# VH-VL binders against ADP-ribosylation factor GTPase-activating protein AGD1 (AGD1): the designs that were tried, part 21

Target 1, 225 residues: ADP-ribosylation factor GTPase-activating protein AGD1 (AGD1), of Arabidopsis thaliana (Mouse-ear cress) (q9fit8r1to225)
Amino acid sequence: MHFAKLDDSPMFRQQMQSMEESAELLRLRCLRFYKGCRKYTEGLGEGYDADIGFVNALESFGGGHNDPVCVAFGGPVMTKFTIALREIGTYKEVLRSQVEHMLSDRLLQFVNGDVHEVKEARKRFDKATITYDQAREKYLSLRKSTRLDVAATIEEDLHSARTTFEQARFHLVSALSNAESKKRFEFLEAVSGTMDAHLRFFKQGYELLHQMEPFINQVLAYAHQ
Short names: E, the ipSAE of ESMFold2; O, the ipSAE of OpenDDE; V2, 0.75 times the mean of E and O plus 0.25 times the DockQ between their complexes.

## First folded at step 6 (VH-VL; framework fv_recaticimab)

Design r62 (from r11 with light chain S32D S33Y; at its last look DockQ between E and O 0.01; V2 from the best seeds 0.00; counts 0 for: pae E 12.6 > 2, placed apart)
Fold by OpenDDE, look of step 6:
Structure r62 (fold): chain C 225 residues (1-225), chain A 122 residues (1-122), chain B 112 residues (1-112)
Amino acid sequence: as target 1 above (225 residues)
Amino acid sequence: QVQLVQSGAEVKKPGASVKVSCKASGYTFTGYYMHWVRQAPGQGLEWMGYINPNSGGTKYHQNFKDRVTMTRDTSISTAYMELSRLRSDDTAVYYCARVPYYYDSSGWFDPWGQGTTVTVSS
Amino acid sequence: DIVMSQSPSSLSASVGDRVTITCKSSQSVLYDYNNKNYLAWYQQKPGKSPKLLIYWASTRESGVPDRFSGSGSGTDFTLTISSLQPEDFATYYCQQYYSTPTFGQGTKLEIK
């Protein structure tokens, strides 16, 4: 976001406030979304555990044995299936990890980093504003009859306060600009990356299971004899 | 952009009062003195006084001290100049002007308002 | 109050001319503390507000053409237009802010 003028004007302050409000709204949305992401990744983890449980049960049934009984009802194909399912489980874990790193962590970083920086910058700005206002008041109270040494000190204090104020203002603007930039680019990337992660997950799973299609057909054919 | 926008033209009768407003924008209103200067038709510039918008402190020229009152509303960044007991010779364009430099009470004037014409006639 | 006296009250000149306006103060407007002259110059066109040209006697305001220059110290000051342009025909005022602000009576610059 480009500030047309960086002077301490009412319009400038209004713009900053507006941006801060926007950042706060985004913070709240990020927190809600983060919570949803956490639940989702937890669910993926639980799902993975459930999947492994199923695989183990299937192996116990016939997929992990070479005895005549297991062979009779398609044990070798079941073994292939259990191997494939375990592999798919690994894909699910990868998906979970990707969602956590590409999305959840970024959301948290935005909340705890970028937005937090805005808040800290605001505090500094507010403090600097108070100090600057006080220094200005003292300076505006000067008279021709004021001792020169006193006047010089007050002027120096004003200069110092002004400098600090301007620095604080700059930092706040920078923090706001940074937050705005992330809003436009980082979240899109995170979301799109997450979408891609899901696509890859299902694609990989499909491709893997598709390789089993001939065996599945064979078993089906046998079962219907 | 730093701007001073004054109220519109006034026509008054002798003995009446006039209150001119000056709205400041584009800068911190309380950070600068606001001065008032008038100019009679075809004449030079005459300083009337100033107000410290932060403290409300004022100083008036001796010629006006009994008739002029300068005030401000910081909430709307507006300065006011009221001149009472108007006379025909008070007919003039009245200007507000900002002192752009921190001074003990005086300085150069920049910018100026657009001026407010006050006409005093029977 | 410090009395400011400008000279001349009016003058006629042509485009391209060098023009000088003088301003004298009844007392020095040089402050020994900071060694600055508390003097400003303004330009005023008919029906318009005064415009700041020079402050601290010789510092040109931003946006003011280079042809305008201020000089002097103490009680004697000069505004110089090196090469007069059509837009420069106006009334010029000096102003001291060493004490309670006072203005010169003005110098009207007219086209010859």
Scores: ipSAE 0.020, ipTM 0.538, lowest interface PAE 5.4, mean pLDDT 89
Fold by ESMFold2, look of step 6:
Structure r62 (fold): chain C 225 residues (1-225), chain A 122 residues (1-122), chain B 112 residues (1-112)
Amino acid sequence: as target 1 above (225 residues)
Amino acid sequence: QVQLVQSGAEVKKPGASVKVSCKASGYTFTGYYMHWVRQAPGQGLEWMGYINPNSGGTKYHQNFKDRVTMTRDTSISTAYMELSRLRSDDTAVYYCARVPYYYDSSGWFDPWGQGTTVTVSS
Amino acid sequence: DIVMSQSPSSLSASVGDRVTITCKSSQSVLYDYNNKNYLAWYQQKPGKSPKLLIYWASTRESGVPDRFSGSGSGTDFTLTISSLQPEDFATYYCQQYYSTPTFGQGTKLEIK
């Protein structure tokens, strides 16, 4: 944990507030990053749609006429090319889905989940603090002339308010510690997974197109005869 | 015996840097926050910042934030304070001081180091 | 920062006198949840580092003579030396540790 001492003190409270401010600044940065990721995945999806459209056009063109040029587009080399393009398109859709799941969804969970829990814990702590303050004021106003049953009720209310205050304080510490742990570990994992997804996408694409090189050379050799 | 022993006096020119050491003995060095306080000639005490010797985490007063660096070497139980871009009004005695509460950044100071005189003259 | 104001700035007194030094903070240094005043007093002799006298406003540090006492709460604090001794001529500082530490300007105690 980032906290050096967990006992309540003025400096402990200042440390909690400082960590809350840091978490909010990180939330804003994560939100901007999420918006960039969303634009990127939208672009990949549009690129996939364009790839499929291009392949469909090539396939349709190759089967259309007895024209020697049109017949060549429907031949064995064209079929291999359109099959490869479809496979590359599916790789791109997989990449889009992986980036969305591994990175975009995790950024949004931090923004809407983890930081939200910190804010809720702070609200509960503030309410418990007010209740505890009120119970302490009543206790400090007790006199020897106070009825025994009234004094006993005031003392029991103080006990309950103290317990609730300490529980709310612990919960806020726990929420802040969770958010701090998330920023150190899960974001690095998500970014690394995204990088690996890109590596696999380009490697698969390269391997597929590399296999096409002999067929391209065959077509070029035929065209030069 | 809990002791803080500081490095010797320094004379510097404006624009230079100074690094003061503070060697701790007689207690678990990493368990107690170390603060730095300075005192200009004939003046009062001015807090500069602290270091958590366990984590290396620091807090600096805004007046020094861009010029001070506090570090430590846990293997020799020594804290350091470096002040850069020295000015003539940085002439002072610099003290290290321990908060005697285990893992508490806030408290009174006991003990204090003997002080290190830093003179900045042009 | 919490401003600590000491008075007087200097004081002349004779051996055996009762002296009183006051310290006022710009905001309360009483933490209501533990009911403690985050205030300390130090003695500093010429050429020496400060020495802790009092913490929690009224608790005497081990080895400090009984003639030193601290009192007050919230914003107003007092250091009292009940019977001044020759070795007590020094400068005295209050310090708050409620937030980032700040010190009073000091009270120089001189022999008459």
Scores: ipSAE 0.000, ipTM 0.544, lowest interface PAE 12.6, mean pLDDT 86
ESMFold2 (binder alone), look of step 6: mean pLDDT 94; pTM 0.952

Design r63 (from r11 with heavy chain N54Y; at its last look DockQ between E and O 0.01; V2 from the best seeds 0.00; counts 0 for: pae E 7.9 > 2, placed apart)
Fold by ESMFold2, look of step 6:
Structure r63 (fold): chain C 225 residues (1-225), chain A 122 residues (1-122), chain B 112 residues (1-112)
Amino acid sequence: as target 1 above (225 residues)
Amino acid sequence: QVQLVQSGAEVKKPGASVKVSCKASGYTFTGYYMHWVRQAPGQGLEWMGYINPYSGGTKYHQNFKDRVTMTRDTSISTAYMELSRLRSDDTAVYYCARVPYYYDSSGWFDPWGQGTTVTVSS
Amino acid sequence: DIVMSQSPSSLSASVGDRVTITCKSSQSVLYSSNNKNYLAWYQQKPGKSPKLLIYWASTRESGVPDRFSGSGSGTDFTLTISSLQPEDFATYYCQQYYSTPTFGQGTKLEIK
């Protein structure tokens, strides 16, 4: 897709090398980004676990029947609060999951998929190039006295080696084109989706707590007596 | 041909542990998240967690977090789920299942393993 | 967790009937960034592992008969079997994968 013409000129080889170098630089940056994203999502998961611990402590404290403060305000207040905190926990897990799916997974796919495929395609191309060069040297070394069955075998080997070489070259060009196209669009989409996931999380959290505001004010009025 | 083949049925006593294996074939094992799902007799499906077989990173459902360990051995393309401190309500069929997209923690499951029946009885 | 509720829990039908099964989620599983519904449907026969029927709410898996169709968006989803066959008597599950995977409780489809 990015190559105008598939010939083996010096200009074509220079363009291929430039694209390989660009892909490797991007791979290193994506790997660092992936590790940062992984640490972030692990932190969200740990935060959820701490939230559950906090909710459990609130439920235990608010359920005491022998403390006048707990009986008067702890039960109803703590019940509403713990329900809200558990709901916010589900929003946090959605955020964690979306960052992992929309950004972290795509970064890892590029690092270990698309760039790895370029490296594998280069290895196959190099091997096919060596085999083709060897088959050409055998063919060019044929003597007029060579047995006809031996000469026919060498010619068949040359044809097979050439076909394999052309296939390996096309595969390498395809892998390079795919890696380049991914960096132009997919990373911008992934970052945008991650921003949207954060917006959704904070909107849901705000809406939930905002609806509790009159209840919060009632508790504060009692506490300020 | 993509396959997930699980270890055989287990009978355990309460308090013991069980370790179920799931051997993958027909695809690049480290490129796809592996999930574990269980099904109690006559009941629905319950998600337990996943492992990223490339990094070894895991996520466990809160109901199992203190008792489950998911691991893998990339050299033999095998995932493991170990459940400790077994009790009678852990009697279930345990499935491994793959998310079929490359490096994607979110997805549907295809294929599923054949299931491993774990029976916990006194 | 996103709670998935299926309806009905059980139903009886005859070969040739048109059957619908509904699935509701406690939160939207439609993500606005990519405009996809993160929902799948499975068929499970006794003693067997679940078999994928439909993903992305409406996309039929390869090899699944065209009498199976999925529809819906956001929180409300439907699996339809347009002309019930003898091999379709099974339990059906919906599953969301928008977040930590959760399944509906199942719908057991029995012969009348």
Scores: ipSAE 0.034, ipTM 0.622, lowest interface PAE 7.9, mean pLDDT 84
Fold by OpenDDE, look of step 6:
Structure r63 (fold): chain C 225 residues (1-225), chain A 122 residues (1-122), chain B 112 residues (1-112)
Amino acid sequence: as target 1 above (225 residues)
Amino acid sequence: QVQLVQSGAEVKKPGASVKVSCKASGYTFTGYYMHWVRQAPGQGLEWMGYINPYSGGTKYHQNFKDRVTMTRDTSISTAYMELSRLRSDDTAVYYCARVPYYYDSSGWFDPWGQGTTVTVSS
Amino acid sequence: DIVMSQSPSSLSASVGDRVTITCKSSQSVLYSSNNKNYLAWYQQKPGKSPKLLIYWASTRESGVPDRFSGSGSGTDFTLTISSLQPEDFATYYCQQYYSTPTFGQGTKLEIK
């Protein structure tokens, strides 16, 4: 929804309200998603730790030794495997970092920044509206018999109130437009980037492990002799 | 007394431009929106757009968006409406009208200027 | 844009008659926040600029005779002249200002 040039009409106000409601809904969704992202990144971290633990255990078993016993049960291949797993762990850490910075941080920024600005702008607008309404009513109450100095003051107040009101309105519209822009572009980029990060993660892992396929097959063949 | 006095009748050729003026008096010029409405001969009223004399902000009807320019000179409390690329169907009386009481950009019109007849003929 | 439809397009009446002109909007022009109808009525005599008669659907402009009254809400509005006077023969327009201003097509009131 694009605001045309700023005009004050019931429809315009309704549109603003609708946009604010949408922004609020998005805020709630962002918060929920953020929570999910946080759990996910924590899980990735824990997973990484577990992976390293496994690698260390495997290394202690045979992957880090070059003795005849280790060689006999495929030590060299295990070493290659532990190296590969450590490398994959690094990929997982990269993924975690990417999700955190590309997605989680942006969600939080949207909630605490962009939507917050909308709320603040709304408060200002509401306040300005009240002041303007009061000034308007006073102006409308002017009579022909009203003293010129009084009338002038009331008119000046009305003018001032109107200006403030218009400024507040502009700020609110700007804040809403900004939020909408984020909705359309920022989140798409963040999500798509996150998708790409995942793809890269699995691709790299696959490629790395795939290089071990001949060795795995060799060991398997030996084991079945 | 609040008055809107418009410029005199204009005769233009197709493709030309016309600029109509509307001088306001009797009230704070920048405190009210100035709207423009036209009326073709024997036809109804057609809203063209408005200007906020204070900010200079404008809104035009879609039918005129690319041809109309509304401006104002606050020093002389005068609003201007320029219509370009005139066509025969632009022949009409053009009115400026004030939205009273300083509130919404869109409101009722009071008062109206006396109107400016613009005739577009080859 | 909100479309305003007046009925009838033309009307013949005699002095002293009660005259009713209707205006329908394609959507409601009632603003819920202030409970006001954003509708005005104008009178236009030949060769003259329109004159405001009614605003907020039912509020009579200062100087307008009591015989003029506006009623209605939402999408249906009526201008009533209780007793038609010779000076009332003119064209009448409704106008909404709920959104971008639009006018009815007009109702020409002629002498019978």
Scores: ipSAE 0.044, ipTM 0.616, lowest interface PAE 2.6, mean pLDDT 89
ESMFold2 (binder alone), look of step 6: mean pLDDT 94; pTM 0.953

Design r64 (from r11 with heavy chain N54D, light chain S32D; at its last look DockQ between E and O 0.01; V2 from the best seeds 0.00; counts 0 for: pae E 18.8 > 2, placed apart)
Fold by OpenDDE, look of step 6:
Structure r64 (fold): chain C 225 residues (1-225), chain A 122 residues (1-122), chain B 112 residues (1-112)
Amino acid sequence: as target 1 above (225 residues)
Amino acid sequence: QVQLVQSGAEVKKPGASVKVSCKASGYTFTGYYMHWVRQAPGQGLEWMGYINPDSGGTKYHQNFKDRVTMTRDTSISTAYMELSRLRSDDTAVYYCARVPYYYDSSGWFDPWGQGTTVTVSS
Amino acid sequence: DIVMSQSPSSLSASVGDRVTITCKSSQSVLYDSNNKNYLAWYQQKPGKSPKLLIYWASTRESGVPDRFSGSGSGTDFTLTISSLQPEDFATYYCQQYYSTPTFGQGTKLEIK
């Protein structure tokens, strides 16, 4: 949404309010999503730990030994498998890090930065509005009998209040515009990047394990002899 | 009662100067701008400029900037308008008028002086 | 300078008539900060000083009869005399004070 006019009109104010409401809704969604992301990354971490535990168990069983007994039941292949699983674990850690950095951090930044700025700008705008209204009322209340010095002061105050008001308005609009721009670009990038990270994760894992396919088949063949 | 009383009619020759006075009463002289407006015979009203009686600050219309001088004597609540290098087309009734509302240098005029007729003739 | 244009330049009307005088400004005389129009109307009788009738485009000066009213905003303004009286024979001027004061050329009202 682009402000067609920057004039302080009822329509303009309505538009600002609408944008602020939208920003607030987005804030809430971001927070919920952030929570979900955190849970997910924690799960990835736990999963990694579990994976390593499994690898260690397998290694203790036969994957890390070259004794005749281990060789007899496919020890070398198990070793290859444990190495592969450890490598996949590293991929999972990379995925976790990517989700945290590309998505979680950005969500948090949006909430604590961009939306926060909107809220602060609104507060300043509201305050400036009140001050400006008061100054305007005083100005309109001037009488024919009002002394020049008093009138001058009132006029100066009005000018000052107006300036402050306009500045506050500008900042609010800027903050809103910034938030809107991030909505369109930053989140899409973050989400798409996250998707790509997942794809990469599974692709790498698949490729790595696929290289073991001949060995798996060999062991299977041996086992069935 | 708020009143502006101006000096009497003047007859001047071309090239001469005329100084019109405007005495204010019934209000605080320094509390209002004093403007000067003239009206040629059968013509409309033409703003000439104003003086701030308090500061002595003045603003003149460009048409008069080099010929008009507005002054005031606060001790007697009197404003003066002097027009120099008079020409025949300066023949007019000259009015002083108070700006009753201070919000800018400009305003509406109330009240007006009774006017001073200045005739420039050879 | 803001140019003020009055219409008509002269008008003849009868006692009891509704009279309307218009004034147009070359620029808006509406002040955004206070939403007031910086326009005044004056009445000038022959041989007399102008008398303030209306200021802020629509506010009637004290002592001015109710039959006088001002309306308009921005660049278009109207002075209306609802029922013309014999004493209303005069020339009427609009004046803006949004910037350097300027007057309309005047409207001479003649009573039939």
Scores: ipSAE 0.014, ipTM 0.517, lowest interface PAE 8.2, mean pLDDT 89
Fold by ESMFold2, look of step 6:
Structure r64 (fold): chain C 225 residues (1-225), chain A 122 residues (1-122), chain B 112 residues (1-112)
Amino acid sequence: as target 1 above (225 residues)
Amino acid sequence: QVQLVQSGAEVKKPGASVKVSCKASGYTFTGYYMHWVRQAPGQGLEWMGYINPDSGGTKYHQNFKDRVTMTRDTSISTAYMELSRLRSDDTAVYYCARVPYYYDSSGWFDPWGQGTTVTVSS
Amino acid sequence: DIVMSQSPSSLSASVGDRVTITCKSSQSVLYDSNNKNYLAWYQQKPGKSPKLLIYWASTRESGVPDRFSGSGSGTDFTLTISSLQPEDFATYYCQQYYSTPTFGQGTKLEIK
């Protein structure tokens, strides 16, 4: 059924152009999404750097021994707090890496893989079209001047140019079909994986701080009695 | 024609800084990540970092993080790599190299700049 | 960082020989989602910058002669030159781009 739709015609070229426009629109949407993902992961990285800075400041502050409560519990308290805060920072860096791997990399793979192949195939098709048109012009003008060895060369060039044109056309159709067939479910899976990464991040943070709750209560009770 | 043309050779003393330029032509400069790779005499290739020329965002290898700064000037399609507190073992050829995929920080490198020889000697 | 180890460090061969260079990574560079190996091969002649030969482990760059081929997957990769030519005497590097780029130490190919 689809064999007849591969014939070069105004309708076929309209279909190819429509598919190219759709692929380009999706590429632009993927790039805008990617830019948002990059901003987000850069923010997580900056947050990690800030976490380390905060932990370093807390460790440095704990070096002072003028507060009797801090002298009595300063070392163990500061160590427990700084360990927990470093672990939370580590979870944030893991989240950053997971978002980059699961979502950002997939967005780029589509753009640099499938859509790149479409662009390459279009370039080859345009070049082959120009060559074929030029060979066709030479062939059509033969009836005005005919030298047998020149005519044979022009006919050979026309057949070669036609073959290259048809090959380039088939490759462009194939690239467009591949891009269309891949788009929907890969991105839904990537977004869902990103949401799961966030769930795991918050669960890890909660579990860590929840285990610290008895210690926090003990310190507060001591300080306020 | 896609080209990366780097600044000329530099001779520096230990403790100084060097700034190597890499001028891009024949493509949309802001669309492609630029990486920097160096090669000490008789040695292999060592990755230093990259810059996103659109945003200016960078990533540096840990070995260079506190000494390297990568910048760009989009108005003249030029990337820069500055290495400070130079040591004699920083003597190397420094290359800029493009990842040939749009807006992708990872990939193979094509093309490479011609290289800039930096010699650090006391 | 992923360590890339090339073998041999150098080798000597005659024009017309079949030459094999191996590259091993300390971690897999195969990305299961797209089934691609993030591995490239470069040729570098003295005084020149590296030249791309192969990417995705086995895909030959445009304009690279058919005698160059890449194979392997995961952690083990091979560059093969099927019939060595005079212009092929150079140093060859593998590079992974799965993570922070790293290069093999190089294989210097010399004429016997």
Scores: ipSAE 0.000, ipTM 0.435, lowest interface PAE 18.8, mean pLDDT 83
ESMFold2 (binder alone), look of step 6: mean pLDDT 94; pTM 0.950

